# VHH binders against Ubiquitin fusion degradation protein 3 homolog (ufd-3): the designs that were tried, part 7

Target 1, 271 residues: Ubiquitin fusion degradation protein 3 homolog (ufd-3), of Caenorhabditis elegans (g5ees6r586to856)
Amino acid sequence: PLVPVPDFYIIGLAGKGEKAIAKLKELNEKQDAFQLNPDQINGLEELFVLPTSSNYSSEVTQSAFEMSLQWPVEHLTPVLDFLRIALTHHSLNSYFCDRERGQELVGRLIAILVSDPADVALKVLVCRCIANAFSHPVGRNLFASTELSTLAPLVVRQVLNEKTVLQMSAATALANWSLALLQQSEQCEQLGPKEDLLRAILNGIESVDSFGYLGEDAIIRLLQALVTVMWGDASVIRLAKNRNIAQIAARLKDAVSNDSGKNIARDIVEM

## First folded at step 15 (VHH)

Design m2 (from y3 with T30V)
Fold by ESMFold2, look of step 16:
Structure m2 (fold): chain B 271 residues (1-271), chain A 120 residues (1-120)
Amino acid sequence: as target 1 above (271 residues)
Amino acid sequence: EVKLVESGGGLVQPGGSLRLSCAASGFTVVDYRMGWYRQTPGKQRDLVADIYSGGSTEYGDSVKGRFTISRDNTKNTVYLQMNSLKPEDTAVYYCATGEEVLYDKTFDYWGQGTQVTVSS
């Protein structure tokens, strides 16, 4: 079933990493600090040949990320592309999403989104990194309780971008976030985080008159995020109704022709 | 391992319809650019249709209004619905995938192709 989100989405690999490696090597030559050595570059290259679910870990590869994440923001595209894959591996996810390194990672992602770079690739990769961080428990814990007042609104802003790849990447991050919060609340009666995510989403989209420019797949993923964060929770459902979720869902429904999207929108209204 | 398998080609009368399928494995089609290209013997591959992550589409001039690209995300499959077929549409049709905004925008993976022949 599609409702609630049935499992965490993983934004995987559509290439062998050759383009990412070539770009990393090019940009590495431009660094005056934090230049990677050959062993570190080889560690990153090896990461791309492993299956996305492999329990890959390497101290050299960890150090490569620790150095290259300090590169100027305009050089981070290949670094974030490598990180997107790294976060699908349990050991690397646990390493980068722990309490201290995770706060540094979140701060870096926030800084990129706040800077609103002209290069849409950076924003896409930030959203993909966030989405993939949810593939393992340490990443889920990091994002389920962190920066709902700051990072979540910045991700929601990306859903409204003109490029459908950014819409989709951001909506996928929100869907995973919604599922993580749903699962967390089923384990303990934590109040607040689901409401905060719902508020962030609604604050970002409630003023939009027509969603016709959004890609249908992105709309469906956003609908999945909404239904998942509300699922089985009377308090969150009341908040959504007080924020006119029925009208918002109707506008989203008007922008899709697919039965799955129409059904999800109807489920939201009928909660 | 990324794999693209086209099917649904064959012989069809002018004015007829055909539906091509591209079954994908090793990645999720909704997150990446997918395209259909076609090639006549002795020529380079020509764009038929693209569908981008999130759902936006583009079409080659000669097929606009007659062909529709779509995705079934539950089957991880991309389709090309071809209506009002003409002899000029005779070609091998290839499915492809790649990135949209990172690095260069060339397709990274191609299927083996499926033959479409429009004649009587």
Scores: ipSAE 0.658, ipTM 0.844, lowest interface PAE 1.3, mean pLDDT 88
Fold by OpenDDE, look of step 18:
Structure m2 (fold): chain B 271 residues (1-271), chain A 120 residues (1-120)
Amino acid sequence: as target 1 above (271 residues)
Amino acid sequence: EVKLVESGGGLVQPGGSLRLSCAASGFTVVDYRMGWYRQTPGKQRDLVADIYSGGSTEYGDSVKGRFTISRDNTKNTVYLQMNSLKPEDTAVYYCATGEEVLYDKTFDYWGQGTQVTVSS
C-alpha cells in the first residue's frame, strides 16, 4: 500500500561505518575546545555495530554527541551520520528530541540547511536525521511542535535540489512528517500542523514548471507526503484544492513513469 | 547486516540476453547508490551501470544502449538487463552499494559476483 505512507521510513545501513568512523577521528584531531576522548569515540562507534532495533543508551555516547555537535559546521558530516543512527534508538531519540535539547537540535539542523548550497552532504544528513527522528514518539512530538514555518520550507527546498540523493532524503523526511501529523490528528483534533506542512510543500513546489529533473523515487515520496497529509481531512483537502493541487499533481505525474507514482497522483486529484 | 546477493548469470550466445539480479538486505536500496561492476581475471573492476538514490542512472560507454539498470523497491532488488550481449561482455558481474555524497563516495559493500559468459 502506497497510500497513505504505511510506516515511517528509516534511512540507514546496518553494521558498517568504517568511513564515518575514520572521518570522525580525523576531524576530532582538529578540534580544540570540543575534542572527544577515546571513550566518547568508542561510544559513537558502537552505534554502527548495533542493530537498529536495539535500544542503545549510554551517557558516554550522549556526551559525545553533545560535544561533537558543537564542532564547526564543516566538520559535522560524520557527527550527523552518527546522529541519524542514534535517533533510531529509542533512548537516544528521547534524549536528543526532548523539549529543550530537541529545540537546540532543530536549531542546529536549520542552521545547516540555510548554509552554503555546497554542503550537499550535510544537508542530506540533516534530512536523514529528521526522517529518522520520526522513528519514535518523542521525535515525532518534537517536529509536530516545532516551528514548521521555518523548518518545513527549508526541507522542501532540499527536495528541489539537483542532487537526487538530497531530493530523496528530503522527500522521505516530509513523508515521515506527514505520517506523524496524520497519526497525531487521528488521536487528537489538532488544527494547523497539517495545513502548515501542506502550505510549506505547496509554497515550495507550486512554481515548478517541470519536475523532470527530480528522481522518480523522490517524486513518489513527495506524492506520498502530499497524499498522507491530506488523508481523511476535509479541511486540508480543501486547502490543497484551493491551491491547485490537481495541477501540481499532474505535473508530478508527468515526471513519473511507474504506475505507483501515477496512482498516487491520481488519488490526490480524486480526493 | 548488509548483504548483496547476485544471481542470473550464465552462458549465452552472442546477441543473447541476460537479466542479473541483486537482492539486498540490511538496508533500503532506494536510499543509496547501487551499482553493477564487472571484472575479468587480471583486469580491474569496471563500472557497468549505477543507479543513484532517487532514480538517476549512469552507464559505462561500452554498454550504453544495451544494458539497463533498474530497481524494484518492493523486492529491495536491483537488476541489470543485458541485451545484445557480446563476447567482450564476458566477466564476473558484481553488485555494490555505497554513499553518493559522503566521504570518498566509493562503494562499500559488494556481492559475491555472478559469472556471465558470452560465447558461440
Scores: ipSAE 0.843, ipTM 0.925, lowest interface PAE 0.6, mean pLDDT 93
Fold by OpenDDE, look of step 16:
Structure m2 (fold): chain B 271 residues (1-271), chain A 120 residues (1-120)
Amino acid sequence: as target 1 above (271 residues)
Amino acid sequence: EVKLVESGGGLVQPGGSLRLSCAASGFTVVDYRMGWYRQTPGKQRDLVADIYSGGSTEYGDSVKGRFTISRDNTKNTVYLQMNSLKPEDTAVYYCATGEEVLYDKTFDYWGQGTQVTVSS
């Protein structure tokens, strides 16, 4: 059984990142402002060759991200790809997700999600960054904050995109989000954040007549997010029921062939 | 490190079935595009089937209705169920993975391959 989310999901290939590096260098040459120097580029490249257990961090790498995140949105693909890796490192997670820097990061992610036209690749990477930010406490705290209430609806919106890779990435972010909130509530009883996330999810999906166009794995992750945020919380469960969670779960269940997914949907109804 | 290891190949009679497995490590298969290719000596690799992040699948025309690509997330493994095998299906089968929407959208990592021989 996959109920609740057993652990935080981390999205990433443990590879050389040759394509990402090449693209970064290519786009760097196009920058009039905020062009990276060789040391900064090297600092970023190291992220693909070092295991996450190394807890890599340097001022040069930090500055590289600070500079490159200011690139035009259409050039941010490799930057965000590096960032999703960076956020899995404890020190870099702490640096980018801490307080004012964290808020700035969230602002940038939001700006990308609402950009027009929005590139599917960029949206996928934003969701992966959000998901991977939950790999460490500072990132968890950042995204568990009520100040991020505007971001949750945007992530939920991505779950409903026609591209399954985006669905999956967004659903994964929501699952991690739910788990973080669940863990926090176990330490300190706070109902607000869980309710807010639940509301955001329900507001986004309640009007969907059929989930058949969603990838099955994305649906399962979404169900995991729902059951996890509701887990053991009578108030949140009541809220969900008042919002017809049983009917929503039934529609999700109908779109899933996998027994695990069906079981999660059933569990939601039985809560 | 990303690693793909194929297994399940062998000799089978026409009309028979085989199930290939691709065990992945260094990443979670559900997050990326996974694919099966096949190649005969002197020819190019051809796409047999792929599965995208989220579960959508595609098949080569020659194998539609006979082959099924699937994934077990708990085992981090991708499968190719091959039914109604034909002599024309004889090839080395390769597992591959890559990004679906990033960069050139081609596969980046490959397994060593497994031989499938269909003969009476």
Scores: ipSAE 0.843, ipTM 0.925, lowest interface PAE 0.6, mean pLDDT 93
Fold by ESMFold2, fold request of step 16:
Structure m2 (fold): chain B 271 residues (1-271), chain A 120 residues (1-120)
Amino acid sequence: as target 1 above (271 residues)
Amino acid sequence: EVKLVESGGGLVQPGGSLRLSCAASGFTVVDYRMGWYRQTPGKQRDLVADIYSGGSTEYGDSVKGRFTISRDNTKNTVYLQMNSLKPEDTAVYYCATGEEVLYDKTFDYWGQGTQVTVSS
């Protein structure tokens, strides 16, 4: 079944990333203080050909990211494209998501979303980095709790964008977030985080009269996030009902013709 | 390794219907732009239909209203439902994938194609 979210989604590569590599090399030639050397570029290229089961990590590749994440924001597209793949590797996920490095990464992603760049590619890649960070425990811990008041509303805003690729990337991040919080609550009775994520989602979408402009796959992913964060939790379900979840689910259902989406919307009403 | 395998082509009478399938492996179809293109001998590949990540669609002018692109994410498969077929729809049909907002709009990977022939 689609709900609760059965496993963390990973937004992986299609192919070997030749265009990302070419763009990285092009933009690298324009850098002054943070120019990558050939070994650093080779380290990044290796990410695009290794399976996630390889548990890839190297000091050269770590240094390549430390350097290239300092590039001007208008040059970050290929860097974030490499980073979202790096976060699918257990050791690189742990390296970038742990402790102070993790807080610095979150701060950079927040800054990009706050700046609201005209280039939709940057916003897509930020959401994909967030989504893929949930593929490993250290990333789950970083993204799942402390930043709900700041980062979650910024991600929810992207679900309402006109480009369905951004809708989908953002909704996938929210679905993974919901699953991480569901699993966290099953380990211990820490109150608040699921309610906070639900509030962030509802605050962002409750005023939308019709979701007809959203892509059906993005709607299904958003519905998965809603059901998953509410799953088996009377307090969260009560909050959702007090915020008119049945009306919101009906509007989402009206925008989808797919049986999977209709069934998930019905599950929300019946909870 | 990215692989796209088309199936469902064949011979059909004018006014008939066919459904093409594109089974994908090595990546997840819902996260990428998927497209159907067709080619007659001596011509460039012509847009038939695109489906973008998240579910929005686009159609070539000559097939709009007759063809429908769709995606089954549980089977990692993209479909092209072709109705009211005409002799001018005769072509090799290719499935393709690529990025839609990053770098450029060209497709990076193509299937081997499946022949569709509309004739009495």
Scores: ipSAE 0.715, ipTM 0.877, lowest interface PAE 1.3, mean pLDDT 89

Design m2 (from y3 with T30V)
Fold by ESMFold2, fold request of step 16:
Structure m2 (fold): chain B 271 residues (1-271), chain A 120 residues (1-120)
Amino acid sequence: as target 1 above (271 residues)
Amino acid sequence: EVKLVESGGGLVQPGGSLRLSCAASGFTVVDYRMGWYRQTPGKQRDLVADIYSGGSTEYGDSVKGRFTISRDNTKNTVYLQMNSLKPEDTAVYYCATGEEVLYDKTFDYWGQGTQVTVSS
């Protein structure tokens, strides 16, 4: 079944990443500081040929990211494309998402989304990095709790973008976020992370009159996020009902023709 | 290894219908742009339909209202439903995949093609 989200989604490669590699090399030649050497480039290239089950990590590859993440924002597209793949590898996920480096990484992702770049590719890749970070426990711990007040609303805003690839990337990040929070033990405080994620989503979408411009797959993924964050939690379900989830779900249901999407929307109403 | 396998082509009368399938392996179709293109002998491949990550679609002008692209994510398969077929729709139909907003909009991988023939 699609609900709750059955496992963390990974946005993987459709091939060997030849375009990403070519663009990285092109932009590398334009760097005066932070230029990568051939060994660093080769380390990054290996990411596109290794299986995601590989426990790949090396000091050379770590240093390649530490250097290239300092490139100007207009040159970061291939760097983020490598990074979203790196985050699918357990050792690189653990390295970049630890307490210290993870705070730096999250801050950079927030800064990109706050700047609202004209280049939609940057926003897509930020959402894909966030989504793929949930593939391993250290990334889950980093993103699930500590950045809900700032990062989650920025990701929700991307679901309403005109480009369906950004809608889908953002909704996939939210679905993984919902699953991570579902799996966590809640803290003792009444105000919990699941309620905060639900509020962020509802705040972002409650005033939308019609979801007809959204891609159907993105709507289904957003419905998966909603049902998953509510799953089996009476407190979160009551919050959702008090925020008119039934009417929001009905508007989402009206925008899909697929029976899976209609069934998920119905399940939300009947929770 | 990315692989795209088209099927469902054949002979059909004008006004008839046909459904093409593109079975994909080596990647997840919902995360990428999938497209149908067609080629008649001596001509370039023409856009028939695209479906983008997230579900939005785009159609060539000559097929709007008659053809529908769709995706079954459970089967990792993309379809082209072709209705109200005309002799001018006769071509080899190719399935393709690629990135949408990263780098360029060219397709990275193509299938082998399936023949569609519309004649009396």
Scores: ipSAE 0.629, ipTM 0.825, lowest interface PAE 1.4, mean pLDDT 88
Fold by ESMFold2, fold request of step 16:
Structure m2 (fold): chain B 271 residues (1-271), chain A 120 residues (1-120)
Amino acid sequence: as target 1 above (271 residues)
Amino acid sequence: EVKLVESGGGLVQPGGSLRLSCAASGFTVVDYRMGWYRQTPGKQRDLVADIYSGGSTEYGDSVKGRFTISRDNTKNTVYLQMNSLKPEDTAVYYCATGEEVLYDKTFDYWGQGTQVTVSS
């Protein structure tokens, strides 16, 4: 079954990342203050050839990210491409998503999305970093505890972009976020976070007349996020009904031809 | 390790149908651009169909309306449904994957291909 989200999605590398490595080296030669040394570059290269189960980490690789994340935003594409993969490794996830460094990371991701860069690749990679941060407990705790009034609406806005890769990356981040909050609420009786994420999603999409321009896979992922955040929670379900979730679900259903998507939309109405 | 395995090719008469499959391993098909290309001997590979992350699609002019690309994310498999086949569709069909907004945006990995022959 697709709902609730069955496992955290990981947006992994397809291949060995040769193009990302080449671009990183090219842009590294343009840096003054934060130029990486050969050992740091080698640490990043190794990251792309290791399986996620390897639990890779090193202080040299940590320092490589700490320096290269200081590069001008126009040079961050390969850095974020490495970072999204780094966040799939337990030790690097724990390092970058801890309470102190994690707040700095979230701030950087917010700043990029607020700037609305013309290069869609930066927005895609921010959403992929957020999605992959949920692959390990420290990242889940960071994003489940982050103020949802700021970051979540920015991610929701990306779902409405015309590029389906950005729609998909953003919706995947929201689906993982929904699962993290669902799991968190199963451990503790906490009110608020699931309602906040639901509000962020509904605020972003409630005024959209037709979802026909969205890719069907992105719509299904968005539906997964909605069902998951509502799953088994009467308070969240009542909030959704008060916000006209049935009408929104009907518009999403109209935009998919796939039976899976139609069934998830019906599940929302029946909750 | 990325691997793409095409299947479903064969001999079919004009007007017939075939369904090609591309089984993928080492990555998740929904997150990447997936494409079907075809090649006749001595020519470059021609676009047949692309499906992008998130679900948007693009078709070559000569196949639009007759072919449909789709993806089964639970099986990590991409399909090409080919209807109303013509002798001009005879080719080796390849599955491919790559990024769509990063770097040079070319396909990074290709399958071995499956032969489709349309003749009476």
Scores: ipSAE 0.689, ipTM 0.863, lowest interface PAE 1.3, mean pLDDT 89
Fold by OpenDDE, fold request of step 16:
Structure m2 (fold): chain B 271 residues (1-271), chain A 120 residues (1-120)
Amino acid sequence: as target 1 above (271 residues)
Amino acid sequence: EVKLVESGGGLVQPGGSLRLSCAASGFTVVDYRMGWYRQTPGKQRDLVADIYSGGSTEYGDSVKGRFTISRDNTKNTVYLQMNSLKPEDTAVYYCATGEEVLYDKTFDYWGQGTQVTVSS
């Protein structure tokens, strides 16, 4: 049987944030225009300790992110790490992913990826933020309606990076993205977003001769993204077939030893 | 909350085998570096084996060819298969996790450890 993404993935370690906190404080001292005050720093620190179930949110924490997200790209590592956690809280997700603020956030994430930073940690964290934004409805809606022509190709590009941790984070983001679009299409029939995401994925991977350099788990997540976006949609399936999805799936399958992954690839071909 | 719980330790004869388990909760093991360390009283902790997000593995020199680290994603558990055990392998074994590329790339979370004793 076909195996779509069963639920939204969440990426993150919580409970100990000593390194992140230390880095945040260190970089904060370098800021001129957007330096955080002690209360703002404390507001961010709490995110590493509090369970997601606490639904943490405060004006101080909100302002801390609004200010620190304006830091130079090379200083954003701890900020994005905290943001990854923040987006898993319902209230903070709603705040940062809503309307104009959401668009601003997406714009910032795009800008980071476009800048192609040398520090792979920044790319990983951007992908983790995207993935975790899907943990709540407002984030799902934001990215479901986001400019796919720009962001989707950027995320797909990260899947193909040599760093396996980045591959996994990016593939997870795509999987969540696919699931969100699938769920939305089930609520209201809209043509376009699923096709656009599929097209972006295929455009990025169709020229890859061998996927052997990708981590197996990343490949499986990518396959999940593909099968999920195609799920039950004749138009999307036709598009995929016209773009030689069978051949692409075969190459992905060849790079996977796990039967679950192979089965997903087979399901894609049989659609 | 991040939690690592080791199990599978015990007393074994030289040449015997044990399989240690590290049950993880509060995160997904495939997203991070997982590792096994061992420590004897009065000595430092030594890396036994680690596994990365992509599945690549590393081993301490003394255990290469005898120990295997693996991961079961469905159970969110990491294993250490220990074969051809020697008295020198006697130690408390700890499971650990941490970021692969962030900050100093060291392990940040540790289990409580499980005792492995190899003796005739």
Scores: ipSAE 0.850, ipTM 0.927, lowest interface PAE 0.6, mean pLDDT 93
Fold by OpenDDE, look of step 15:
Structure m2 (fold): chain B 271 residues (1-271), chain A 120 residues (1-120)
Amino acid sequence: as target 1 above (271 residues)
Amino acid sequence: EVKLVESGGGLVQPGGSLRLSCAASGFTVVDYRMGWYRQTPGKQRDLVADIYSGGSTEYGDSVKGRFTISRDNTKNTVYLQMNSLKPEDTAVYYCATGEEVLYDKTFDYWGQGTQVTVSS
């Protein structure tokens, strides 16, 4: 059956964040200009003891992120790990994704994605942050706006990385992105963003001869992103067909053993 | 709260098969590394198989070709299909979860384990 992404994916914690907390504290000791105080550290730790569905908000926690996000890129691993959780909270989502702060955040995430040498851990966390930002309306609005030209291609590039965890995180971000744009288009006729996201995805994957090195779950999320952004939109579907979506979908299908994935690929071709 | 619950262990004859299950709660298994370990009394715990976020898998040398790790995302459950079982496979099998690329890249949480006994 033709079904787009039913709901936004959330990448929550698989623990209490002990390692993240320890690493944060370790790296904090190395900071000169942007060292966190004990209250700020405590504010961040609270994020790992609260349910992700809670509406946690703290000025101390906010300030902790404002400070720690200025750390050297190589020290941002624990910071981004905390941030991905923070973004699942409604109030913190609103804080970090709203207007100027949101733009600053996107800028920082972009900077990390384009950084050299590539740090897979950081890129995974960036993608997880993007994915989790879609858990609330303010984050959805942030990424559904004007950042498709720069950020979307970068996320698509991560889907093609050799590490399946990065593939999955990036594909999840794209799936959430597609859903956000679909929902937005249902409220108002905006074809541009959907077309732009589709183009970004196709530009990144159309030259790939074989997707066999991608994890099946990542492929499925990618297929979900594609079918969702195309869903019910004749213009976007036409664009996809003109870009040989059928052949691309066939290659994706060949790399998936799961029937669900195969079905989505078939559905894309039949749209 | 993160919880891992193993099931499916038992007594089986050599050459037989078992399917272990690890039901996870408190997180989404597809987003994290999941693994099976086994341990015998007095010995260290050894990796049997793991499945990474995205679907990539890895196996211990002794079980390659006989064991298969898989995941049902809808059930948030990881499985270990064990075929052609040998007496040497007798152990307590543990399910674990952790990050693949973050921090020390070790598993963070473990289940209570399930006994697998292969004997004539």
Scores: ipSAE 0.855, ipTM 0.930, lowest interface PAE 0.6, mean pLDDT 93

